# VHH binders against q9p7j3: the designs that were tried, part 165

Target 1, 174 residues: q9p7j3
Amino acid sequence: MILPLFPETQVHVFVYENVSNCAAIHEQLISQNPIYDYAFLDAATILYKKQVYSAIIRALEDRRDEQMKTKTIHSEVILSLSPKTEISSAFRQFSMTKKSKNIVVVKIDSKLTEEEEFERLDKLVEGNRVEFSDEELQKLIDFKVLKKNYKLDPSTLENPLASILSSIALRGYS
Below, E stands for the ipSAE of ESMFold2; O stands for the ipSAE of OpenDDE; V2 stands for 0.75 times the mean of E and O plus 0.25 times the DockQ between their complexes.

## First folded at step 13 (VHH)

Design bc2 (framework vhh_6qgx_2; at its last look DockQ between E and O 0.15; V2 from the best seeds 0.00; counts 0 for: pae E 10.3 > 2, placed apart)
Fold by ESMFold2, look of step 13:
Structure bc2 (fold): chain B 174 residues (1-174), chain A 122 residues (1-122)
Amino acid sequence: as target 1 above (174 residues)
Amino acid sequence: QVQLVESGGGLVQAGGSLRLSCAASGRTFSDYTMAWFRRAPGKEREFVAAITDSGDSTFYTDSVKGRFTISRDHAKNTVSLQMNSLRPEDTAVYYCAAESYDFGTPTEYDYWGQGTRVTVSA
């Protein structure tokens, strides 16, 4: 997919459920294996497609403006999901862990079609691909985690989208 | 890749103070939560204190709270542990550690120094 504000940047987003090898993927990530150069997110933290796209856009804006805080665009996406500028908090709250069961995987600057990227990724992830859609994400979310991550109260929890997107867009400006 | 070098250990009398320092190298961004751990003779390594990458939050094990202060200096890439009101049970090798979040996932403390010995005499 091509985002209108970034026409030369190809992005793919995949969702896997029932992933059995998150610990193995985690080991490859800490070993800095370039084959695993994706953003691996815990799906329990993602409720909306717009949540992911807003984080991608924010990361790309920061890269364009030479204001990235992390080493890679993929780690910058993880930071960009957070309402805070603290890198450690963002990763603890949103990244896949060794114990994750369902994941969202983002590839930025892909030189491959969606299906070609899927074929590569499917060799790395032992799980079942599902559609990247609000319907599927809703099945995988943990609302307790979402509430904590974005400091939602009962008034925002029923329809939290605007609060979440505002947090992503405004991080660092207040 | 991060390299960590501790300094400032030594012998000190109970009730005294000591300041440990940890110099970090290898990253342009201050990407890491930094921590101090210690290992007393015959015991396993235990958490002492941590400070987040931004420096906004600090954490301490109960036995050192109120006596030890962790701080960091991003310009010098250093982390310090000010140790006051030292007790013989604080005797240990103290290790500086860094937690990496590169490559899109949280890691445990992956980077460790060689350690600096602190001996607190009665």
Scores: ipSAE 0.000, ipTM 0.306, lowest interface PAE 10.3, mean pLDDT 84
Fold by OpenDDE, look of step 13:
Structure bc2 (fold): chain B 174 residues (1-174), chain A 122 residues (1-122)
Amino acid sequence: as target 1 above (174 residues)
Amino acid sequence: QVQLVESGGGLVQAGGSLRLSCAASGRTFSDYTMAWFRRAPGKEREFVAAITDSGDSTFYTDSVKGRFTISRDHAKNTVSLQMNSLRPEDTAVYYCAAESYDFGTPTEYDYWGQGTRVTVSA
C-alpha cells in the first residue's frame, strides 16, 4: 500500500494468528538475520489499523526530518507506537516476544507487491494469516495490556483511539 | 554509554575448554541484551550467543549448541561464554555486544568490545 503523505514509500502490514514459531522468529531477530527485516509486533497490543498507520507515519516523519531515535525504520515504528521515549520500554510494550501467539508484521520500503511480500513472509511465519482490519485486531487484543501501555482510564476508554493517537503523536512533547 | 571489555581468550587444543568474560560499564546493564559474536579469519562476523536483559532466555547459533553456554552476572555487570568441546572451526576473534532494545527487528548492537582472540589447534 501507499500512504498519501509518503507516496514514494510502499508499506505492507500483515496479521498472523496462532503463530507457533514466535520463539524461533525471536531468535532470528536476536541473531540479526537480515531476512527478518520487518517490524514484528505483538497483536495483543494493537487495537486499531490507525494505531499502526499512525506509528508508521510518525516513523516516516522522523526519518524524513532526520530525527530517528532508533537504528532502523522498523524499530522506529515500534518506538512510535509507544507514548514513552525509552526505546527499550517501547520494545517491551509492543514488540513480539517468544511467548506471542498473534503478531502484526510491518514492512517499510517494500519493493514487492503485497502478494509477493506475503510469499516471502509466509516462509518465515508459521501461522494463519488474517485480514488487517479493526475487526480482526479486536479479536486479538489484550485490553489489560492496552490499558497499561497507553495508561487508559475510564474517561479515555470512551474514545481509546483518540487517546492512543494523541499518545503516539505527542510522544516526547509532554 | 556502555563500554565493553572482553577477556579470557587464548590458545587451546581441540576438545578443550575456555571461558570468555565481558565486563560492562554503565548504570543500566540490566536493560541490555548481551551477546557474543565472532569473526573467523577471512569470514564475516557471525552471531554466537545471546542472553536477554533479565537473563531468563538464551540463544545460540546451531554450530555451538550443546557446547557453549552464555550467562550473565548482574551484580558484577558481566557476561560470560563457557566454551566446551572446542573445535578448530571455533577459531576466531570473539566480541561482546550489547543492545538496549529487545527483539522487534534485526538491528546492530549498540556497543561492542575490542574482541578477544580464541585459537583452537587441531
Scores: ipSAE 0.028, ipTM 0.375, lowest interface PAE 4.4, mean pLDDT 90
ESMFold2 (binder alone), look of step 13: mean pLDDT 79; pTM 0.805

Design bc3 (framework vhh_6qgx_2; at its last look DockQ between E and O 0.67; V2 from the best seeds 0.00; counts 0 for: pae O 3.9 > 2, unsure alone 62.3 < 65)
Fold by ESMFold2, look of step 13:
Order: sequence, then structure tokens, then C-alpha cells
Structure bc3 (fold): chain B 174 residues (1-174), chain A 122 residues (1-122)
Amino acid sequence: as target 1 above (174 residues)
Amino acid sequence: QVQLVESGGGLVQAGGSLRLSCAASGRTFSDYTMAWFRRAPGKEREFVAAITWEGDSTFYTDSVKGRFTISRDHAKNTVSLQMNSLRPEDTAVYYCAAESYDFGTPTQYDYWGQGTRVTVSA
């Protein structure tokens, strides 16, 4: 996919359920294996496609404006999901961990088609791909985690999109 | 200023042992993943071992598993690499590195030492 504001940047987003090898992926990340250059997110923290796209757009805007706080565009996506600017907290809240069961995987600046990128990613992730859709994301979300991460009250949990997107857009002003 | 300083390198016969140490100064690294990398002459830097900040989980590249042991001393703010059964291909400059945001993307180690040379003779 190409975002209208960034017409030369190809982005792919994949969702996997029932992932069994998050610990092995972590080992490859720690060793800086370049084959694993993606953003690996915990799907328990993602309710909407727009949540992910808003974080990607924010990261790309910060790169364009030379205002990134992290070293790579993929790490900047993880930061951009957070309502706060503290990098360590954003990673702890939104990244895949050794214990994650379902993940969302983002590739930015891809030179491959979605199918080609999937074929490479599928060699790395031991799990089942599902559609990147609000319907599938809703099945994987942990609403207790979502409420905590975005400080949602009970009245907004049924339809929290605007609050979440505002938190992403306004990060740095609070 | 934050500094990582490696020590313990030297010349060792194949089959011998060395213990590398990395002292951190300028801050506590108790909330950082610490790692060792190495670079042989004419080759790219490669990962050797890491120890996480939480739970002290350890990771090793395949060629050193069972021979090298990484450990850390939180009180001394140090990380060590015990290197046993050394082989000539372990000859390299060894670097200590640190990073605080784990998981999610390939680790972007922010802090690096200047390195300590290890030479393993046949």
C-alpha cells in the first residue's frame, strides 16, 4: 500500500494469530539480524486499522520533518502508537514480547509486492496470517490493555476510536 | 558522559580461556540489554552474546553456544563474557554494547565501547 501523503513509500501490514515463536524472533532482533527489519507489534494493543495507519503516518511525518526520536522508521511507528513521548514505555506497551500470541507486523519502505513481502515474512513467523481488518483486530484485542494504554474510561470503551486517534495525533503536546 | 570500557583481551592458545569484562560508567545500565559483538580483520561486526535487563535472559550466536557465557553484575554495573574452548576463528576485537528499548524492531544499540582485542593462536 501507498499512503496519499507519501506516494513513494510502500507500506505493508500483516496480522498473525497463534504465533508460537516470539522468543526466537526476539533473539534475532537482539542480534540485529537485518532480515527481521520490521515493526513487530502485540495485536492485543491494536483495535483498528486506523490506529496503525495513524502511527505510520505520524512516524513518516516525523521522518520527513527530521524530528524522529528513534533510530529507525519501524521503531518510530512503535513510539507513535503511544500517547506519551517516553520511548521505553512505548516499546513496553506496544511491542511484541516473548509472551505475545498474536502480532501485527509493519514494513515501511518495502520494494516488494504485498505477496512477496508476505512470503519472506512467513519464513520468519510461526503462526497463521489473518486479514488486516477491523473485524479480525477486534477478535485479538485485549480491551483491558487498550484502556490502560490510552487511559480510556468505561463510557468510551465501546467506541474509542476518536480518543485513540487524538492521543496519537497530539503526542508531544501533553 | 556515558562510557563502556572493555578489558580482559589478550593472546591465548587454542583450547584456552579468557574472561572479558565491560565496565559501565556515567549511569546505571540495570535497565539495559547488554551485548558483546566482535569484528575480525576484514570482516563485518557480528553479534556474539546478549543478556537482558529484565530476568537476565541470555542469547548466543550459534558458533559460541556452549563455549561462551555472558553474565552481569548489577551492583558493579558490569557485564562479563567467559570464553572457553577458544578457537582461532574467535580472533577478533570484542565490543560491549547497550540498549534499553527491547523487542519490536532490531535492537539499535546506542552505547558502544572501544573494544578489546582477542587473539587465539593455533
Scores: ipSAE 0.303, ipTM 0.705, lowest interface PAE 3.2, mean pLDDT 86
Fold by OpenDDE, look of step 13:
Structure bc3 (fold): chain B 174 residues (1-174), chain A 122 residues (1-122)
Amino acid sequence: as target 1 above (174 residues)
Amino acid sequence: QVQLVESGGGLVQAGGSLRLSCAASGRTFSDYTMAWFRRAPGKEREFVAAITWEGDSTFYTDSVKGRFTISRDHAKNTVSLQMNSLRPEDTAVYYCAAESYDFGTPTQYDYWGQGTRVTVSA
């Protein structure tokens, strides 16, 4: 996928359910294995495609403006999902853990087609690929976690997307 | 900035035990995932063990599983590596490392200790 505002940056997003090896993936990340150069998100924290896209765009904007707070574009995507400025908080909120079962995987600056990237990633993830859609994400979301991450209340739950996007966009502005 | 000071290295016979300790400076110890790496003579640095900020998740390289245990003490701002059943191939300089996050992407540790030498004789 090519983003209109970033035509030179190819982005791929994949969703996996019933992943059996999140702990192993997590270990590879901690072990600094470069072949795991993705953003691994806990699907339980993602409700909308636009939520992911907004985070990606925010990360790319940060990179463009040389304002990245994290070390990599993928980590910046994770940070960008959070209304908090603290990197550790953002990662605790949104990143895949060893206990995760469903994940969203983001690749930035891909040199491969979506299918090629999938084949590469499929060697790393032991799970079932599902469509990257609001419908599928809705099946995987944990609303308790979502409410906590974005501090949603009954009033904001009427339009959670707006609240989420506002949180992402206004991070660091208080 | 975080300073890491390692201790506990030394000479030990095969089958012996050592306990490495890393003391972290600063007030934000709980924000850091802590890890141990090692560099054997003539080899590249390799991952040994890591523990998340909560302390409830640990990870080990395969060769040390069942023998090494990583732990942390938030009250003391320390991370430890208990090394049991040491082998000559465990001989290396062991480094303590810290990073502010450990999820979602390959980690790059921000802070490193000076290293402590562990020598295991046959």
Scores: ipSAE 0.039, ipTM 0.395, lowest interface PAE 3.9, mean pLDDT 90
ESMFold2 (binder alone), look of step 13: mean pLDDT 78; pTM 0.803

Design bc4 (framework vhh_6qgx_2; at its last look DockQ between E and O 0.73; V2 from the best seeds 0.00; counts 0 for: pae E 3.1 > 2, unsure alone 63.9 < 65)
Fold by OpenDDE, look of step 13:
Structure bc4 (fold): chain B 174 residues (1-174), chain A 122 residues (1-122)
Amino acid sequence: as target 1 above (174 residues)
Amino acid sequence: QVQLVESGGGLVQAGGSLRLSCAASGFTFSDYTMAWFRRAPGKEREFVAAITWSDDDTFYTDSVKGRFTISRDHAKNTVSLQMNSLRPEDTAVYYCAAESYDFGTPTEYDYWGQGTRVTVSA
């Protein structure tokens, strides 16, 4: 997909459930395998499409403004999901772990069509692709983790999207 | 000043054991994934093992699984590599590395040691 404010940047987002090889994927990331040039997120931490899009937009804005805090655009996406400024905290909160079963995969600056990118990624991820939708994300979310990550309380849980987006947008402004 | 200082390398016979150690200083050790890499003669540097900052999860290249064990001591800011059942193909310079990320994207290690030579004779 193309974001209106970033027409030169193609973005793809994929959701996988029942992934059996997250540990292997993680090992490839740790071993510096460039084929795994994605942002791998734990789906248990993602509730809305807009949450992911907001993080992507924030990351792209940071890059545009030469204000990235992390090493890569993909790591910046992970950071951008977090209300915290600490990179380690953001990664702990939102990134895929070896124990993850469901993941959201983000590709920035793709040179391929969505289908082509999927075919490429499908060779790396052993799981079932599901639709990138709020409906599917809601099936995978861990609300305990979500509440912890964004410090949601009974009042903010009435409209969690607003709280999440505010947290993403205002990171570093508290 | 950031420093990673490896030690424990040397000459050992096949089937023998060595314990490498890396002493870290100049950064918040608990926030970094620690890893060992190695470069054999005529070959490119390759990943050997890593231990994450998040949960002390360990990862190994296939060729060393069951033989090598990576561990870290938070109190001493050290990471160790216990190398058992050494083989001639394990001969290499072993490097300690530190990375502030341990999940989500391909890792680019921030800090590297100077390396310690391990030679395994047949």
Scores: ipSAE 0.164, ipTM 0.606, lowest interface PAE 1.9, mean pLDDT 92
Fold by ESMFold2, look of step 13:
Structure bc4 (fold): chain B 174 residues (1-174), chain A 122 residues (1-122)
Amino acid sequence: as target 1 above (174 residues)
Amino acid sequence: QVQLVESGGGLVQAGGSLRLSCAASGFTFSDYTMAWFRRAPGKEREFVAAITWSDDDTFYTDSVKGRFTISRDHAKNTVSLQMNSLRPEDTAVYYCAAESYDFGTPTEYDYWGQGTRVTVSA
């Protein structure tokens, strides 16, 4: 996919459920294996497609404006999901961990079609790909985690999307 | 300022042992993942071992598993690499590295030491 304001930037998002090898993927990240250059997110923290796209857009805007806080565009996506400005907190809250069961995987600046990128990623992830859709994300979310990550009070849980998107857009202002 | 200082390198016979140390200063040591990398003559720098900040989990490249042990001492702000059953192919300059986050993307270690030379003779 191409985002309208970033016409030269190819983005792909994949969702996997029942992933059995998150610990092995984590080892590859720690050892800097370049074939794992994606953003691996814990699906328990993601409820909406718009949540992911808003973080991607925020990261791309910060790159365009030379305001990135992290080393790579993929790490900037992880930071951009967070309402907090501290990098290590964002990673602890939103990244895939060794214990994750379902993941969302983001590739930015892809030179491949969605099908080609999937073929590469599918060799790395041992799990079942599902559609990147609000329907599938809703099956994988942990609402207790979502509530904590975005400070959602009972009153905001009626329409959490607006609160979540506001948190992503306004990070650093409060 | 952040500093990482390696020590303990030297010449050792194949089959022998050596212990490297890395003294860290200028940051909250317990918030960082610490790693060792090495560069053999004419080769690219490669990952050797890491110990994570959150769990003290350890990771090793396949060629050193069972022979090398990474550990850290929070009271002394040091990370160590115990290297046993050394082989000539372990000959390299060994570098200590640190990073405050280690999940979700390939880790880019921000801080590096100057390195300590290890030579393993046949």
Scores: ipSAE 0.324, ipTM 0.704, lowest interface PAE 3.1, mean pLDDT 87
ESMFold2 (binder alone), look of step 13: mean pLDDT 79; pTM 0.809

Design bc5 (framework vhh_6qgx_2; at its last look DockQ between E and O 0.72; V2 from the best seeds 0.00; counts 0 for: pae E 3.4 > 2)
Fold by ESMFold2, look of step 13:
Structure bc5 (fold): chain B 174 residues (1-174), chain A 122 residues (1-122)
Amino acid sequence: as target 1 above (174 residues)
Amino acid sequence: QVQLVESGGGLVQAGGSLRLSCAASGFTFSDYTMAWFRRAPGKEREFVAAITDSGDDTFYTDSVKGRFTISRDHAKNTVSLQMNSLRPEDTAVYYCAAESYDFGTPTQYDYWGQGTRVTVSA
């Protein structure tokens, strides 16, 4: 995928359910294996496609403006999902862990087609790919986690999109 | 300011043991993944071992599995590497490293010690 504001930046997003090897992936991340250079998100924290795209756009804007707070664009996507600026908290709240069951995987600056990137990623992830869609994401979300991560009050939890997107867009301005 | 200070390096004969220690200051130690890396003469720095912030998980490069043990002590803000059955190939400068976000992307260790030299003689 090409974002209009970033026409030279190819982005791919994949969703996997029933992932059995998150612990093995985590081991590769902590040892800095470059083959795993993606952003691995816990799908329990993602309700909307727009949530992911807004975080990607925010990360790319911060890279363009030399305002990134983390070392890589993929780590910046994870930070950008958070309503707050604390890096450690964002990773603890949104990233895949060894206990995750379903994941969203983001690749930025890909030189491959979506299918070629999928073929590489599918060798790394033991799970079932599903469509990146609001319909599939709503099956994987944990609403208790969502409410906590974005501090949603009960009146907004039924349709929280605007609150979530404003939190991503306004991080660092309040 | 963040400081990582390694100690415990030295000269040891092959088959022997050595315990490295890294004292950490300038950050909340319990929030950080800690790791050991090493650099042998003429070689690139390589990952040796890591322990997560909670201490629940440890990771090792294949060549040291079963011989090296990483541990952490939250009361003393230290991470240690027990190195047993040492081989000449383990000769290197060993570096302590720290990172506060180590999940979801390949870990980007931002903080490094000056290193402690380990020499394993025949």
Scores: ipSAE 0.321, ipTM 0.714, lowest interface PAE 3.4, mean pLDDT 88
Fold by OpenDDE, look of step 13:
Structure bc5 (fold): chain B 174 residues (1-174), chain A 122 residues (1-122)
Amino acid sequence: as target 1 above (174 residues)
Amino acid sequence: QVQLVESGGGLVQAGGSLRLSCAASGFTFSDYTMAWFRRAPGKEREFVAAITDSGDDTFYTDSVKGRFTISRDHAKNTVSLQMNSLRPEDTAVYYCAAESYDFGTPTQYDYWGQGTRVTVSA
């Protein structure tokens, strides 16, 4: 996938449900295994495709402007999902944990086709790939977590997408 | 100034035990995951163990599971590695490391110690 604003950067997003080896993946991330060079997100925290895209775009903009707060573009994606500026907080809010069952995986700067990237990732993730769509994400979301992460209230819940995107875009500007 | 100072290394016979300690200063200790890495002669650095910022979770490389235990003391800003049933293949320089991330993606640890040498004789 190519983003219009960043035509030189290829991005892939995958969704997995019923993942049995999140703990193992988590250990590989802790050990800094380079073959796990992705952003692993807990699907329970993701409601919209645009939420993910907005975070990716924010991360890419930060990189472009040499304003990244984290060490890698993938970690910047995770940070960019959060309305908070604290990196650790963002990771706790949105990153995959050893207890996760459903995940969203983001690859930035891919040199492979989507299918080729999937084949690589499929060797790492033991779960069922589902479509990256709002419909599938809605099946995996934990609304309690979502409300907490973005401090959604009855008024903002009428249009949660707008609130989420605003939170992502305005992080650090409040 | 950030400092990670390891101690406790030395020579020990196979089957013996050592306890490594790392004293941290210059950063908010409670916000960082602490880890131990090691580099054996002629080999690349490898992950050994990690403990989350809160201390709730611990992680180990397979070869040390059941033998090594990582712990941390928030009051003293220290992280420790209890190494039991040591083997010659455990011989390495052991490094303490700190990271503020929550393991959402592979990344370099923020801070590293100077290392402490552990030698296990047959």
Scores: ipSAE 0.037, ipTM 0.472, lowest interface PAE 3.1, mean pLDDT 91
ESMFold2 (binder alone), look of step 13: mean pLDDT 83; pTM 0.840

Design bc6 (framework vhh_6qgx_2; at its last fold request DockQ between E and O 0.89; V2 from the best seeds 0.84)
Fold by ESMFold2, fold request of step 14:
Structure bc6 (fold): chain B 174 residues (1-174), chain A 122 residues (1-122)
Amino acid sequence: as target 1 above (174 residues)
Amino acid sequence: QVQLVESGGGLVQAGGSLRLSCAASGFTFSDYTMAWFRRAPGKEREFVAAITWEGDDTFYTDSVKGRFTISRDHAKNTVSLQMNSLRPEDTAVYYCAAASYDFGTPTEYDYWGQGTRVTVSA
């Protein structure tokens, strides 16, 4: 897909449930294997499609404006999910871990169709692909984690989308 | 100011052993994943071993598994690489590296040492 603000940038987002090889993926990440150049997110932290797209847009804006804090656009997406500016906290809060069971995977600057990128990714991830949709994400979210990551109180938990998107958009201004 | 200073390199005969050390300062050592990379003559740097910030889990490239051991001393803020059964193909400059996270994307090592040379003679 192409985001209207970035017409030359192809983005794909995949969701996997019941992933069995997060530890093996970790080994490939720590050794810097370039075929794993994606953003691997823990689905327990993602409730909405707009949450992910807002982080992607923020990362792309920061790249365009030469304001990126991390080395790659994929790592910048992970930072951009966080309401805070500290890089290590963002990764510890939103990234897949070796204990994750469900993941969201983002590819930016893809030269492949969605199905072609899926075929490549499916060789790396041992799990079941599900639709990237609010319906599927709702099944995988951990609301306790969401509340902590975005500092939601009981009143904002009734309409968390606006609070979450505001946190992503306003990072660094409070 | 962050510093990573490697030591312990030198000349060793094939089959021998060396212990490399990396002294770290300028950051909270226990919050960082530490790694060793190496660059052989005419080649790009390659991953050798890492020890994670959480849990001290260890990872090794296949060619060194069983021969090299990474460890760290939290009291002295050092990471070490014990290199046994050395082979001529282990000849390289060895670099210490540090990353504040090791999941999510291919790990971005923020800090690098100047390197220590290891030469393994036949």
Scores: ipSAE 0.755, ipTM 0.877, lowest interface PAE 0.8, mean pLDDT 90
Fold by OpenDDE, fold request of step 14:
Structure bc6 (fold): chain B 174 residues (1-174), chain A 122 residues (1-122)
Amino acid sequence: as target 1 above (174 residues)
Amino acid sequence: QVQLVESGGGLVQAGGSLRLSCAASGFTFSDYTMAWFRRAPGKEREFVAAITWEGDDTFYTDSVKGRFTISRDHAKNTVSLQMNSLRPEDTAVYYCAAASYDFGTPTEYDYWGQGTRVTVSA
């Protein structure tokens, strides 16, 4: 898809459930395999599409403004998901790990169509693709992790989206 | 000041062994995944081995599996690469690297050593 504010940047987001090879993917990431140039997120930490898009937009804005805190746009997306300023913390909070079962995969600056990108990614991920929707994300979320990551309490849980978006938008603000 | 200092390189005959060591300082060693890379003459730098910050996982490029072993010593802030059954194709400058996060995206290693030369003769 193309974001209105970033017409020259194509973005794709994919969701996989029951992924069996997260450890193998992790190994490829550590080895700096360029074909794994994505942001791999743990789906247990993602509740809304808007959460992901907000992070993407923030990352793109940071890049536009030459204020990225990380080295790559994909790492900036991961950082942008976090209310914390520490990069390592953001990755520990939101990134796919060897223990992940369900993942959200983000591609920025894709030169391929969504379907073409999927075909490429599908060779790397051993799992079942599901729709990138709030409905599907809500089936995969771990609310304990979500509450921890965004410090949600009973009051903010009444409207968790607002709280999450605020956390993303106001990262570093106190 | 962050430093990664490699040692242990040298000339060895094929079939021989070397143990490389990397001494880390200037950062919280226990929070970093450590890795070894190598650059052979006329080739690009390639991943060799890594050990996670937790020390529970190790990774190797296929060509060194079964021959090389990466380990780390948290008390000494060192990472080592035991290289056995060395081959001429293992000839390269070996670099130590450190990353504060190693998942989510292709790992960006923040710190690099100057390298130690390993030469394996036939």
Scores: ipSAE 0.889, ipTM 0.941, lowest interface PAE 0.4, mean pLDDT 95
ESMFold2, look of step 13: ipSAE 0.680; ipTM 0.857
ESMFold2 (binder alone), look of step 13: mean pLDDT 82; pTM 0.837
OpenDDE, look of step 13: ipSAE 0.680; ipTM 0.849
ESMFold2, fold request of step 14: ipSAE 0.658, 0.747; ipTM 0.848, 0.876
ESMFold2 (binder alone), fold request of step 14: mean pLDDT 83, 81, 81; pTM 0.846, 0.826, 0.828
OpenDDE, fold request of step 14: ipSAE 0.887, 0.888; ipTM 0.941, 0.940
ESMFold2, look of step 14: ipSAE 0.622; ipTM 0.841
ESMFold2 (binder alone), look of step 14: mean pLDDT 82; pTM 0.833
OpenDDE, look of step 14: ipSAE 0.690; ipTM 0.866

